# VH-VL binders against o60147: the designs that were tried, part 261

Target 1, 175 residues: o60147
Amino acid sequence: MLEKNKYLYIFRHIQTNQVLLSQGNVLKKTALFQLPYPLQKPVAPNGMRPAKLRKDHWVPLLKVEFPNESMFQSVFMQLLNYRKYRSVQPLTSDLLKLPIPVRRRKIMRQEVPNTIADLADILNKEKFPENSVRLQLSDKSDSEYADWPPSVQIDSEEIKLSRGFREKTTVDEAR
Below, E stands for the ipSAE of ESMFold2; O stands for the ipSAE of OpenDDE; V2 stands for 0.75 times the mean of E and O plus 0.25 times the DockQ between their complexes.

## First folded at step 13 (VH-VL)

Design oa50 (framework fv_lerdelimumab)
Fold by ESMFold2-Fast, scan of step 13:
Structure oa50 (fold): chain C 175 residues (1-175), chain A 121 residues (1-121), chain B 109 residues (1-109)
Amino acid sequence: as target 1 above (175 residues)
Amino acid sequence: EVQLVESGGGVVQPGRSLRLSCAASGFTFSSYGMHWVRQAPGKGLEWVAVISWDGSNKYYADSVKGRFTISRDNSKNTLYLQMDSLRAEDTAVYYCAKDEGDSSGWYFDYWGQGTLVTVSS
Amino acid sequence: SSELTQDPAVSVALGQTVRITCQGDSLRSSSASWYQQKPGQAPVLVIYGSNNRPSGIPDRFSGSSSGNTASLTITGAQAEDEADYYCNSRDSSGNHLVVFGGGTKLTVL
């Protein structure tokens, strides 16, 4: 029997610092549905997601290898839940003082530290076996956004993407 | 198999209180958000409230905000809805529903059978 | 009143195709999910994320979305498909997280 999917890939946008989660090293159009919507009124048509998926604008942030598919699914679903509930939290008074474009940029910039902190929180709560979860970071300094449990082994190494990720750049229909 | 069993419904007078419970089994309760959805007799579905997996985030429909309180006890795999200051318009079958969706949507993969709340004089 | 609009009723002949629609501004930025409800029963999820089918739901059920409109299509309707169908979406207004359509009663002739 072959082992099923146990890898989580996290990507960041090179300009906005927005984050996407993927169950493989190839981004699909449906991954754009993960982008949260701030509680303030949208300024652009179609709201929460970019009009186009350009795979060349997304780079690996980190890759997580779990011991089995069950643990992977648990953590992946919890990360999606964290992001969903965060998207509907009331904005702080400090953020409300900022003009909408500046506020939105600041919120988007926080997605990388927030996602890393969320991942660490979930892994601390799950209490997996020591050194059972392998975390590969494109930039090791990003590990400093959180305190990691004994279950996590951290490596700083180039994250290898499939050939299909780079060659299958997708443009969404006009929105 | 996943099961959600609601209880606590009944007939109450306007202005009174009632607490609903939902007993969950067949999944890791502490990993999922939970919702209450109601349906007035012969009418459509109306979303009432949500609670995050850990209980730290709670949101309500405007029609119940300030009167209803959602809570959970993960050690008992149980979801609650405390209903205060009940009105005739709150008469409905109350369903608990399991949250399983992506960040752009909210959808409910499992529902309980419901418990009827009748608010009448 | 609901933010999502559905026609109250629709009919289809046995074995034919029917399309139930759901319309609202929130569908421009959020996916629709669909529920089947038979008399005296709890709702059952039949489509989520616009066009994903849960395990155990027949392949005759499909979904699509364009602009402010989402559709549930039943290809080759069966007698057991007679039910009320509800769509739901994320509320873009900020005061409600979830909004449901008013429901569509499907009659299979």
Scores: ipSAE 0.215, ipTM 0.674, lowest interface PAE 3.9, mean pLDDT 81

Design oa51 (framework fv_lerdelimumab)
Fold by ESMFold2-Fast, scan of step 13:
Structure oa51 (fold): chain C 175 residues (1-175), chain A 121 residues (1-121), chain B 109 residues (1-109)
Amino acid sequence: as target 1 above (175 residues)
Amino acid sequence: EVQLVESGGGVVQPGRSLRLSCAASGFTFSSYGMHWVRQAPGKGLEWVAVISWDGSNKYYADSVKGRFTISRDNSKNTLYLQMDSLRAEDTAVYYCAKDEGPSSGWYFDYWGQGTLVTVSS
Amino acid sequence: SSELTQDPAVSVALGQTVRITCQGDSLRSSSASWYQQKPGQAPVLVIYGSNNRPSGIPDRFSGSSSGNTASLTITGAQAEDEADYYCNSRDSSGNHLVVFGGGTKLTVL
């Protein structure tokens, strides 16, 4: 009954350059839990809460089509883990001279090149058939952030978003 | 000269709490992620927790999630592990470890001497 | 399982070559690092990034990796190499960020 997902969408924040991963072309509020640096200050004594999802603040960065759901799940899980690894990486010495808010903005600006590099690294280590993975980029120059394996075909077609791209359901607001 | 010195270990009864400290020197503490790794007597190494450079990101092994809290004070170059609801299986030497690994792989270039935590009735 | 598998014990004669192996799915996507631990002491990094040696580690220690397997090789084993050896890698399953092998006790005969 349920359709198997074989698509990965990555979105970038227009102001901060932070990225969100989505299993489909619909971006849910719960995806905000992925952010190493939340968009809002803590609003309650119980700490940080996910910021309100504003559909006008997120644009597609890239879309990946996998041959099957199993390959999609493997890459998606690894990419989420790469984001956790990067959140605890050592800082370069140039960042230490900056005030903390400026330092965090500089780190956030690197999420796009870092996520693209991590995606390519995962795909280089997986044994996928030649030209079996279709990569669509909103900006083709972003492909230069990494070396891609023979399994990847870079597609020049536009990324198509459905009318349901941004969910407005109240269930996405639940804690 | 990098040094990590753990303290706070001891003998405690099940269900009680302990707080471990790790005093760091010889490197820019505030620029590195820091880890706790434990080793039960006669057993292997088990990763416990990590904290990011500013304390904004924390991750835990499933076995300790909800019971242990990692924290740091960059002004004192000190890493902490608050251990609540201790169990017999938490008995181990606890090591403080410095992460020098890139996103493609993790390695711990420096380890403290360890502090022994014994949970017994 | 995200756990890395190591044989619990291995022996080598003085001056001979020994290879210690580490196996697991996480090694398909992440490099291995190796630690030496002597009784009552903290672990010491001997190899990182599958095949790099830290400053101060003797050149008889080397590493390699292929597929889901990583290896630590000691060429011309010395008495002081007798120790427990652990591998580690990133967790491919997402349940932990770091996974360790169960350790291999090396006896130098």
Scores: ipSAE 0.653, ipTM 0.821, lowest interface PAE 0.9, mean pLDDT 84

Design oa52 (framework fv_lerdelimumab)
Fold by ESMFold2-Fast, scan of step 13:
Structure oa52 (fold): chain C 175 residues (1-175), chain A 121 residues (1-121), chain B 109 residues (1-109)
Amino acid sequence: as target 1 above (175 residues)
Amino acid sequence: EVQLVESGGGVVQPGRSLRLSCAASGFTFSSYGMHWVRQAPGKGLEWVAVISWDGSNKYYADSVKGRFTISRDNSKNTLYLQMDSLRAEDTAVYYCAKDEGYDSGWYFDYWGQGTLVTVSS
Amino acid sequence: SSELTQDPAVSVALGQTVRITCQGDSLRSSSASWYQQKPGQAPVLVIYGSNNRPSGIPDRFSGSSSGNTASLTITGAQAEDEADYYCNSRDSSGNHLVVFGGGTKLTVL
């Protein structure tokens, strides 16, 4: 079977606000490798990355439809790249003054605004055709974290799913 | 088609400097991180340095920290490695490599052909 | 400093399956990627993100990972697969952002 991915599924953690990107509408355990660990000692793996994937803890944030697989791959790879460089940035003096738990919570909470801003930055740099990229958000106010290029069309209908990006089967539609 | 072409290698005496260049084409250079990776004759691969897509973040292997400086010019699609205070152990083929970025890991989807740096008296 | 351990050499008969392994604590939190290097040539990425193949890499190459171990499997080895193979991973707690394995020389008999 040929790979036909044109959709980027973006999930948000219900408590930490951490973000995971997926090529499919269901998260794979390997998606946890997107989440960074602190590079400075002491190393606390559970501080920023969950030990196991709890699918019920991740809800839809954003679904992006691309006109073809090559555009999807380009944007997906660049988003992951943006995230990992952020993960090795030195902490600001303001953050260093905070207790460790408060500091980590603030860093994790920024993943939603950062991911939205990164996506928009990538789409602004790429010269995609007008209205060729479709965005559907769970909360349309999250689109305000960035300025979008003419290539982007934001769907007026929000994602109403509380658990993942589940689409109806042909059997379900016949009901 | 992605191409990376290194230049600037040669024979140099210990304590001297060399600047390596890597000319990139076939991809949006300003959207990707770039790395230098070296390989001593008959030995394995050793990571040297990385620079983020916008040049704002730079990281180095401990063995070269304070002696090497990575930089880039996005208007020219060119990556640089300034090598100061060269030592015999810096003798290696130096590859520039493009960061892929599919997860939080670091890996290289395209490599240049390499340029040989020989530190010898 | 080698954070990732590979056996220095392995052999396989033409048409048979071989597995090259890579071990290290960094693999518990980061995917392994694999490179093929032939004498006098630059490395070529053959597997990334545990088990993804770049365009142009034959389907006989596959990857897997579990715990602190990553593996590159070549199913139905061919003469052209004779090369050095390197794994790499992110160093999530050390002074280096990237670590490589020491390399495995594959001989196809």
Scores: ipSAE 0.129, ipTM 0.618, lowest interface PAE 3.8, mean pLDDT 82

Design oa53 (framework fv_lerdelimumab)
Fold by ESMFold2-Fast, scan of step 13:
Structure oa53 (fold): chain C 175 residues (1-175), chain A 121 residues (1-121), chain B 109 residues (1-109)
Amino acid sequence: as target 1 above (175 residues)
Amino acid sequence: EVQLVESGGGVVQPGRSLRLSCAASGFTFSSYGMHWVRQAPGKGLEWVAVISWDGSNKYYADSVKGRFTISRDNSKNTLYLQMDSLRAEDTAVYYCAKDEGYESGWYFDYWGQGTLVTVSS
Amino acid sequence: SSELTQDPAVSVALGQTVRITCQGDSLRSSSASWYQQKPGQAPVLVIYGSNNRPSGIPDRFSGSSSGNTASLTITGAQAEDEADYYCNSRDSSGNHLVVFGGGTKLTVL
């Protein structure tokens, strides 16, 4: 079922741990433009193309319900900005010691804790009313990546996906 | 000693193209995002573009999106800005800037001396 | 053009204290950094992360922040401090990545 612009869904890739943000519970191909590292093609200096969307490779990480569309839009845009900011930040010495493919995999695996921390940071600074934001996590332990403000109510209820999300609307690549 | 040296500025007609270069030394160039910041004569600083450490991510100010292309060559420690479809409003000194990540923000710890681009008929 | 607001000009007498302010909603969620620019020269970072001073910057320069406002303070202004001062911050709106203030021209009398 299509949900309107007061719900934020965050999905994680089952192999790379990269995350995608969606304004509804249906993941669209255009969301792949959010990825700092393409799944299907090598990183190209002249730009990159988004990978083919394989819906069965993405699972819900969390769902956030906001009191209204204005608050949703503010948080969503800030979270996208945080992702862009992180994609151009300096690398630590530990990462520089790793071969480039291993380095990229390590960076990608950090997207889940980073995104959760960034979401909490935004919510801490916005100072929304107590218990006004509802956070559902697929894995409750992921809430430990951050300290949450009083505005947030956390539960670990299963996140419902639309029927179309899991249907093969894109072709799976043969192995 | 960190040093950034821009080149490629000059006088150019509207609608033409120009390519700027920034030669970097004194730090591990491939570890950092690099930025272009411009300043019109007598005006303030305006952020133009950024490129990630490996060139996989690029972002632009709305005023230049679709006309300018940022790129880098880590083997040469060089940053580039390809400027197409130039307009009079693009007249500015263009600075190459090295970023430094901060927990809650970005700052530019080193700047080049700038290269002047004048778009005039 | 700029999402951060600075007064265009300020004056201070030699040896006196001056405060330059920067205001914008981005400062609620991101620290300000400050740059000094002298005529014909590139900007120089003087304060980052609201109140940190880079090596080589005199201790008369300090920063502070509260809410949506950041300030650069020069205690005991010297003639060499005459310059334009710019603040910058990460954009919290998501439409830009970096925003600068319009700049403040400091005149040392």
Scores: ipSAE 0.542, ipTM 0.780, lowest interface PAE 1.5, mean pLDDT 84

Design oa54 (framework fv_lerdelimumab)
Fold by ESMFold2-Fast, scan of step 13:
Structure oa54 (fold): chain C 175 residues (1-175), chain A 121 residues (1-121), chain B 109 residues (1-109)
Amino acid sequence: as target 1 above (175 residues)
Amino acid sequence: EVQLVESGGGVVQPGRSLRLSCAASGFTFSSYGMHWVRQAPGKGLEWVAVISWDGSNKYYADSVKGRFTISRDNSKNTLYLQMDSLRAEDTAVYYCAKDEGYYSGWYFDYWGQGTLVTVSS
Amino acid sequence: SSELTQDPAVSVALGQTVRITCQGDSLRSSSASWYQQKPGQAPVLVIYGSNNRPSGIPDRFSGSSSGNTASLTITGAQAEDEADYYCNSRDSSGNHLVVFGGGTKLTVL
């Protein structure tokens, strides 16, 4: 079911602030099932995949390099579980008073801080060696959403947007 | 491969208690949430309760809240449902089910064979 | 509304195509999954995430979704497809986590 590797990429949707986890630097359409509020529904009569993925609408939030595949798989599965069970918590009465679109927008705004906090919480619970986990962010200020354990080394260089993320950005691409 | 085996069902009088168990094998039990789903004779499926992979989060259908308690023992690969203050309308086959997927597309990829609970006076 | 509505029964001739539908507001924001249940047996997952098949499920089973409606299509129905079919979805907020449709009994003529 899961790809064997030791890298985790986390992407942020430019318009909604929703977050996707990926096992490589390229988003796959199957990652869209991670969203609590889908961007669009699959409508193909014999479709086997989620709705269309617009890669130019997603930017990298952070990248994590783990020392081995076992640690990567453990953290990746725990992150999916944290997000899954957060979605089933009862909503506050204040949120329930809001129209559904307003409510969803408010919830989606918190996905970046929540995901970063979840990652840090998982890494603080695990017994990983000092400086064994390399964290690289697109905006280093996002590291302030959490307290990081000694196992984490934050890269001084920020992630640069790769050409792969620009697949649908130019009108003149089809030369 | 994956097996879920329920036990503990039987005939009980209204107001009494019963405890169901579900023994899991063939997957890493501690990595997945688990659910109880019931089906009254000749009726459809009704979701009852969920417990998170680590046991820290539990949620119940309104019809059983305050009467049923879901729990798990990850060291024994076993899921439990403690059923108190039983009513005639609790009569059903109770299935344990493994959750899979994400919150935009939750589903149950494996189900046990079910255990029948009959609440009768 | 968190409830999912299914027609209680549908018939199809052997080898023909049948569509079973599921409707509810939760489907506007959550994927539908489908289960096959034969008498005296536990449900079996046949479609998840609106249109994905688990390993081992024949390719004659497919799913689709639009708005508040999800559909299970069986192309070239076979005798062994005779069963009850249930859809499920996650409630789109509120205190209900999972909702099931009432079920559709499929008869293969």
Scores: ipSAE 0.181, ipTM 0.687, lowest interface PAE 4.2, mean pLDDT 82

Design oa55 (framework fv_lerdelimumab; also named og22; at its last look DockQ between E and O 0.02; V2 from the best seeds 0.00; counts 0 for: pae O 9.6 > 2, placed apart)
Fold by ESMFold2-Fast, scan of step 13:
Structure oa55 (fold): chain C 175 residues (1-175), chain A 121 residues (1-121), chain B 109 residues (1-109)
Amino acid sequence: as target 1 above (175 residues)
Amino acid sequence: EVQLVESGGGVVQPGRSLRLSCAASGFTFSSYGMHWVRQAPGKGLEWVAVISWDGSNKYYADSVKGRFTISRDNSKNTLYLQMDSLRAEDTAVYYCAKDEGYRSGWYFDYWGQGTLVTVSS
Amino acid sequence: SSELTQDPAVSVALGQTVRITCQGDSLRSSSASWYQQKPGQAPVLVIYGSNNRPSGIPDRFSGSSSGNTASLTITGAQAEDEADYYCNSRDSSGNHLVVFGGGTKLTVL
């Protein structure tokens, strides 16, 4: 209640494996501006209108709890910037062998391992207190995409996909 | 050998437009993000804009957002910068640059010779 | 950008060692790269990823980083090293992808 923002919610697309970052436990339509390959073309001359958000297409990937808002803001901004950096990154030789549509699909599928690796890279560069950052994953095997610093504690409990980051589902399986 | 050759610079009045081109050769142009970096006379380097390998992602410095548009034609190995609503403070040598950055930080391994844009009345 | 701070000028005697520094918060999370620029010429990459040399760059050039500071060291400076030197890194503020230092003019005496 008295807490500022200290949670980072990361979602993945069920078909493309693309990733969206959110400060809240529910995705906002504006998060779609993060996508390197959006469904809609720019509508405004100097802008991008985000595609229609489809709730059933995005599921939890991981939740990160930070010790305070300052650390949350620093990591969140760096992770957003890493996404921008990656979107303009040179292509590796393995990608050059693929036709453009297949190449784009492979790039999109790598967003999950890349986001996890980028998060770990940021946390390894920052000097956070031991066990001060808590990770909760929907699939704990995804933690293997990176080497984590001593500041990170991985929660033994996985995020239930049916619940998302919220207590209730559309099925109303709980209160 | 890698070459980047800029063109399109010149003298232009405030409020008008100019389009710069950068012809690339010696590498797989369509595989790299490309940048524009400028340098005002006697001043330091200032990053302007970047475009992804296929043109789907573009980012700009705040000083040029809404006025400049970066684009590319991979079939012609050419990078463009459309400069609208030019201001006196846009006067600079404009370089196109090839990037190899990311985890190791941003770095430009090759630069063009630059093209001078002078905005004056 | 003024987010990376460099001293505007430094001098070194021929054959001596000089260290040029670059300071800013973005260097805590991003490595620095260094460029040499001679009058009327485009910048030339001399160090990337804090301490890697591109092919063709003399081994007298080296880099290092610690905390919010990156350094370019020229061991045994030569006359042809006289130039402006710029550092760059990723933007910590997120408004730009790239930020440059203000540049350091090296004079070889």
Scores: ipSAE 0.703, ipTM 0.840, lowest interface PAE 0.8, mean pLDDT 85
Fold by OpenDDE, look of step 15:
Structure oa55 (fold): chain C 175 residues (1-175), chain A 121 residues (1-121), chain B 109 residues (1-109)
Amino acid sequence: as target 1 above (175 residues)
Amino acid sequence: EVQLVESGGGVVQPGRSLRLSCAASGFTFSSYGMHWVRQAPGKGLEWVAVISWDGSNKYYADSVKGRFTISRDNSKNTLYLQMDSLRAEDTAVYYCAKDEGYRSGWYFDYWGQGTLVTVSS
Amino acid sequence: SSELTQDPAVSVALGQTVRITCQGDSLRSSSASWYQQKPGQAPVLVIYGSNNRPSGIPDRFSGSSSGNTASLTITGAQAEDEADYYCNSRDSSGNHLVVFGGGTKLTVL
């Protein structure tokens, strides 16, 4: 039988392009704690971390199927660490010249490509078996953000987006 | 651990109604479509119906269309199959199955143990 | 609705290789999945997406596809592999979203 906990979903905010990691295809409220900025009102995009999780504001960016839960957990934790690391890095002089709201928007816009690149980097280092990791992207062009190792098989089919923070299933296609 | 447990099967006369239930656990029930698949004694598998994750979409096999109604209660993690106007040919073990997709494919990664429905005079 | 056809029965000697084939137009556009069913038991997924094995399925099980066909191969058949095997795919007709093959009874000699 399939292991339920070997699926990584990465979601992006439809307005801010912020990124959240999820074990499974449904975001939990606790996922908001992944965001490196304090809780603010109002909700995004004006705030860096919305007070409430609006699931309908998050869409799947990519889905990763790992061979097992252990591999999933390893990559998941590493992704979180990469994010944390970036959050504590000094801002470039170029960014510092910008007003704070503009600066924040620019930083958030980089989360998608950075996260994809991080994932690729982590997978390159892990040296998983060939074609053992299945990657599906909502936009195939996003795969261009990084070089993927042989362990990664990129699906030819894109993730179909659905309202309400989940992958659209074949049943949903009839809508 | 994913578990699907069917119930509600039994012996019923033709023309009568029966309601099956499938209790789901071990996964986010509300995130997945669910299916009913049946198997007549000594026969193969036959797809019966599917319901989307939120219940907004339902599809049926031609053999049961107009007679069977698939539904779900996500708050109870339960799938239902209302079977009306039952016929002898509806006699089968009824399985609930979890929906899963792969690229252009469609498969069931988890099955219940089934519940037997016998329609006889 | 689309149909998937399987041989009703096949035999394989212990330790040998057997291929069970499924044929249908839906397979041209959809991936096949395979299920093993032993007497008195529910079906168990053994292959999905043409050639992916769920956790717990032995590596002697493999899948392939070509044209309007999909195949399940058991390399080194074991006694416990004796069962009915069903293929399925998405129904391209749109009426039945899912279609199953008629099933193949595998006997291990």
Scores: ipSAE 0.008, ipTM 0.583, lowest interface PAE 9.6, mean pLDDT 85
Fold by ESMFold2, look of step 15:
Structure oa55 (fold): chain C 175 residues (1-175), chain A 121 residues (1-121), chain B 109 residues (1-109)
Amino acid sequence: as target 1 above (175 residues)
Amino acid sequence: EVQLVESGGGVVQPGRSLRLSCAASGFTFSSYGMHWVRQAPGKGLEWVAVISWDGSNKYYADSVKGRFTISRDNSKNTLYLQMDSLRAEDTAVYYCAKDEGYRSGWYFDYWGQGTLVTVSS
Amino acid sequence: SSELTQDPAVSVALGQTVRITCQGDSLRSSSASWYQQKPGQAPVLVIYGSNNRPSGIPDRFSGSSSGNTASLTITGAQAEDEADYYCNSRDSSGNHLVVFGGGTKLTVL
């Protein structure tokens, strides 16, 4: 029986900072169901759920390598649930003073730091073995949104890809 | 001084519909997530649904998904539960409850007195 | 969804201490809250965030947690403490956001 490492891929939207989780290095259209239902107002890209997945709008945020499927599934489901929990929390009075479209936009822009903090909170509580989980970020300064447990090994190399987790280089075009 | 007052309960036949209302006062209704929780006669508490402050996020227990719709009107400080395709198993007292939980855990600091829904032929 | 397990009934003599427990894997990562419900009444929050007491709740009520277990302790139980007690937590593994324990009927002898 072959044991295969499992990867969690996290994308952010280039304009709204909304976040999508993926089991694969390319987003599937079903990932959009992680976002709230569309509002009646056609305010794209600031709407809650776009009608279609625009792959040119979603860039790598981070990648997490787990040693097995069980650890991956536990963290993946908890991250989805943390987003749900956050979506029903009370608002601050400063947010209530904003017009609704601006308010929603500000809430969405907090999704990146909040998702990173959620991931760290989950990993701190899971008590995984030391160095069992490898974290790679597109911007290493984003690790400062949270305190990471000993189970997490932060890769010194940033993710260099700008669209999805597939490589595109000038080397392939120069041949 | 927080008050939650449910209304709209009654006796209905299976397969019919009923709409519950919850009138809220004494707090800034538009800043909170709101929940429905039910309790069948002689049974424990069962969470039913939640709606976010602006209604854009709605989540349901599996037992009611596809049949019940939670909604709100922030201009009227009112929470709603539209219950379609009612079954005998939906017979319960329905409470609306105010939510305060995130990361630290879930808790409902204020509850209405409940409204009874009886589904019987 | 994750289940929270409570004993269905416990009893305590007047003035004695009782502990009501709530167990489930969700409690490893979620605080528990506790509700008191008297017959014909809505539930009332008595403990939140594992060990915090809302204003108006007597100091004989306290909460604690360890591992996958949360506890509600009543020291010096009084006749008015006779009620059903429910715990809740977030649901860490399903589509439900909130799960409740099955409830514990406390009888004060």
Scores: ipSAE 0.481, ipTM 0.759, lowest interface PAE 2.1, mean pLDDT 84
ESMFold2 (binder alone), look of step 15: mean pLDDT 89; pTM 0.929
ESMFold2-Fast, scan of step 15: ipSAE 0.665; ipTM 0.827

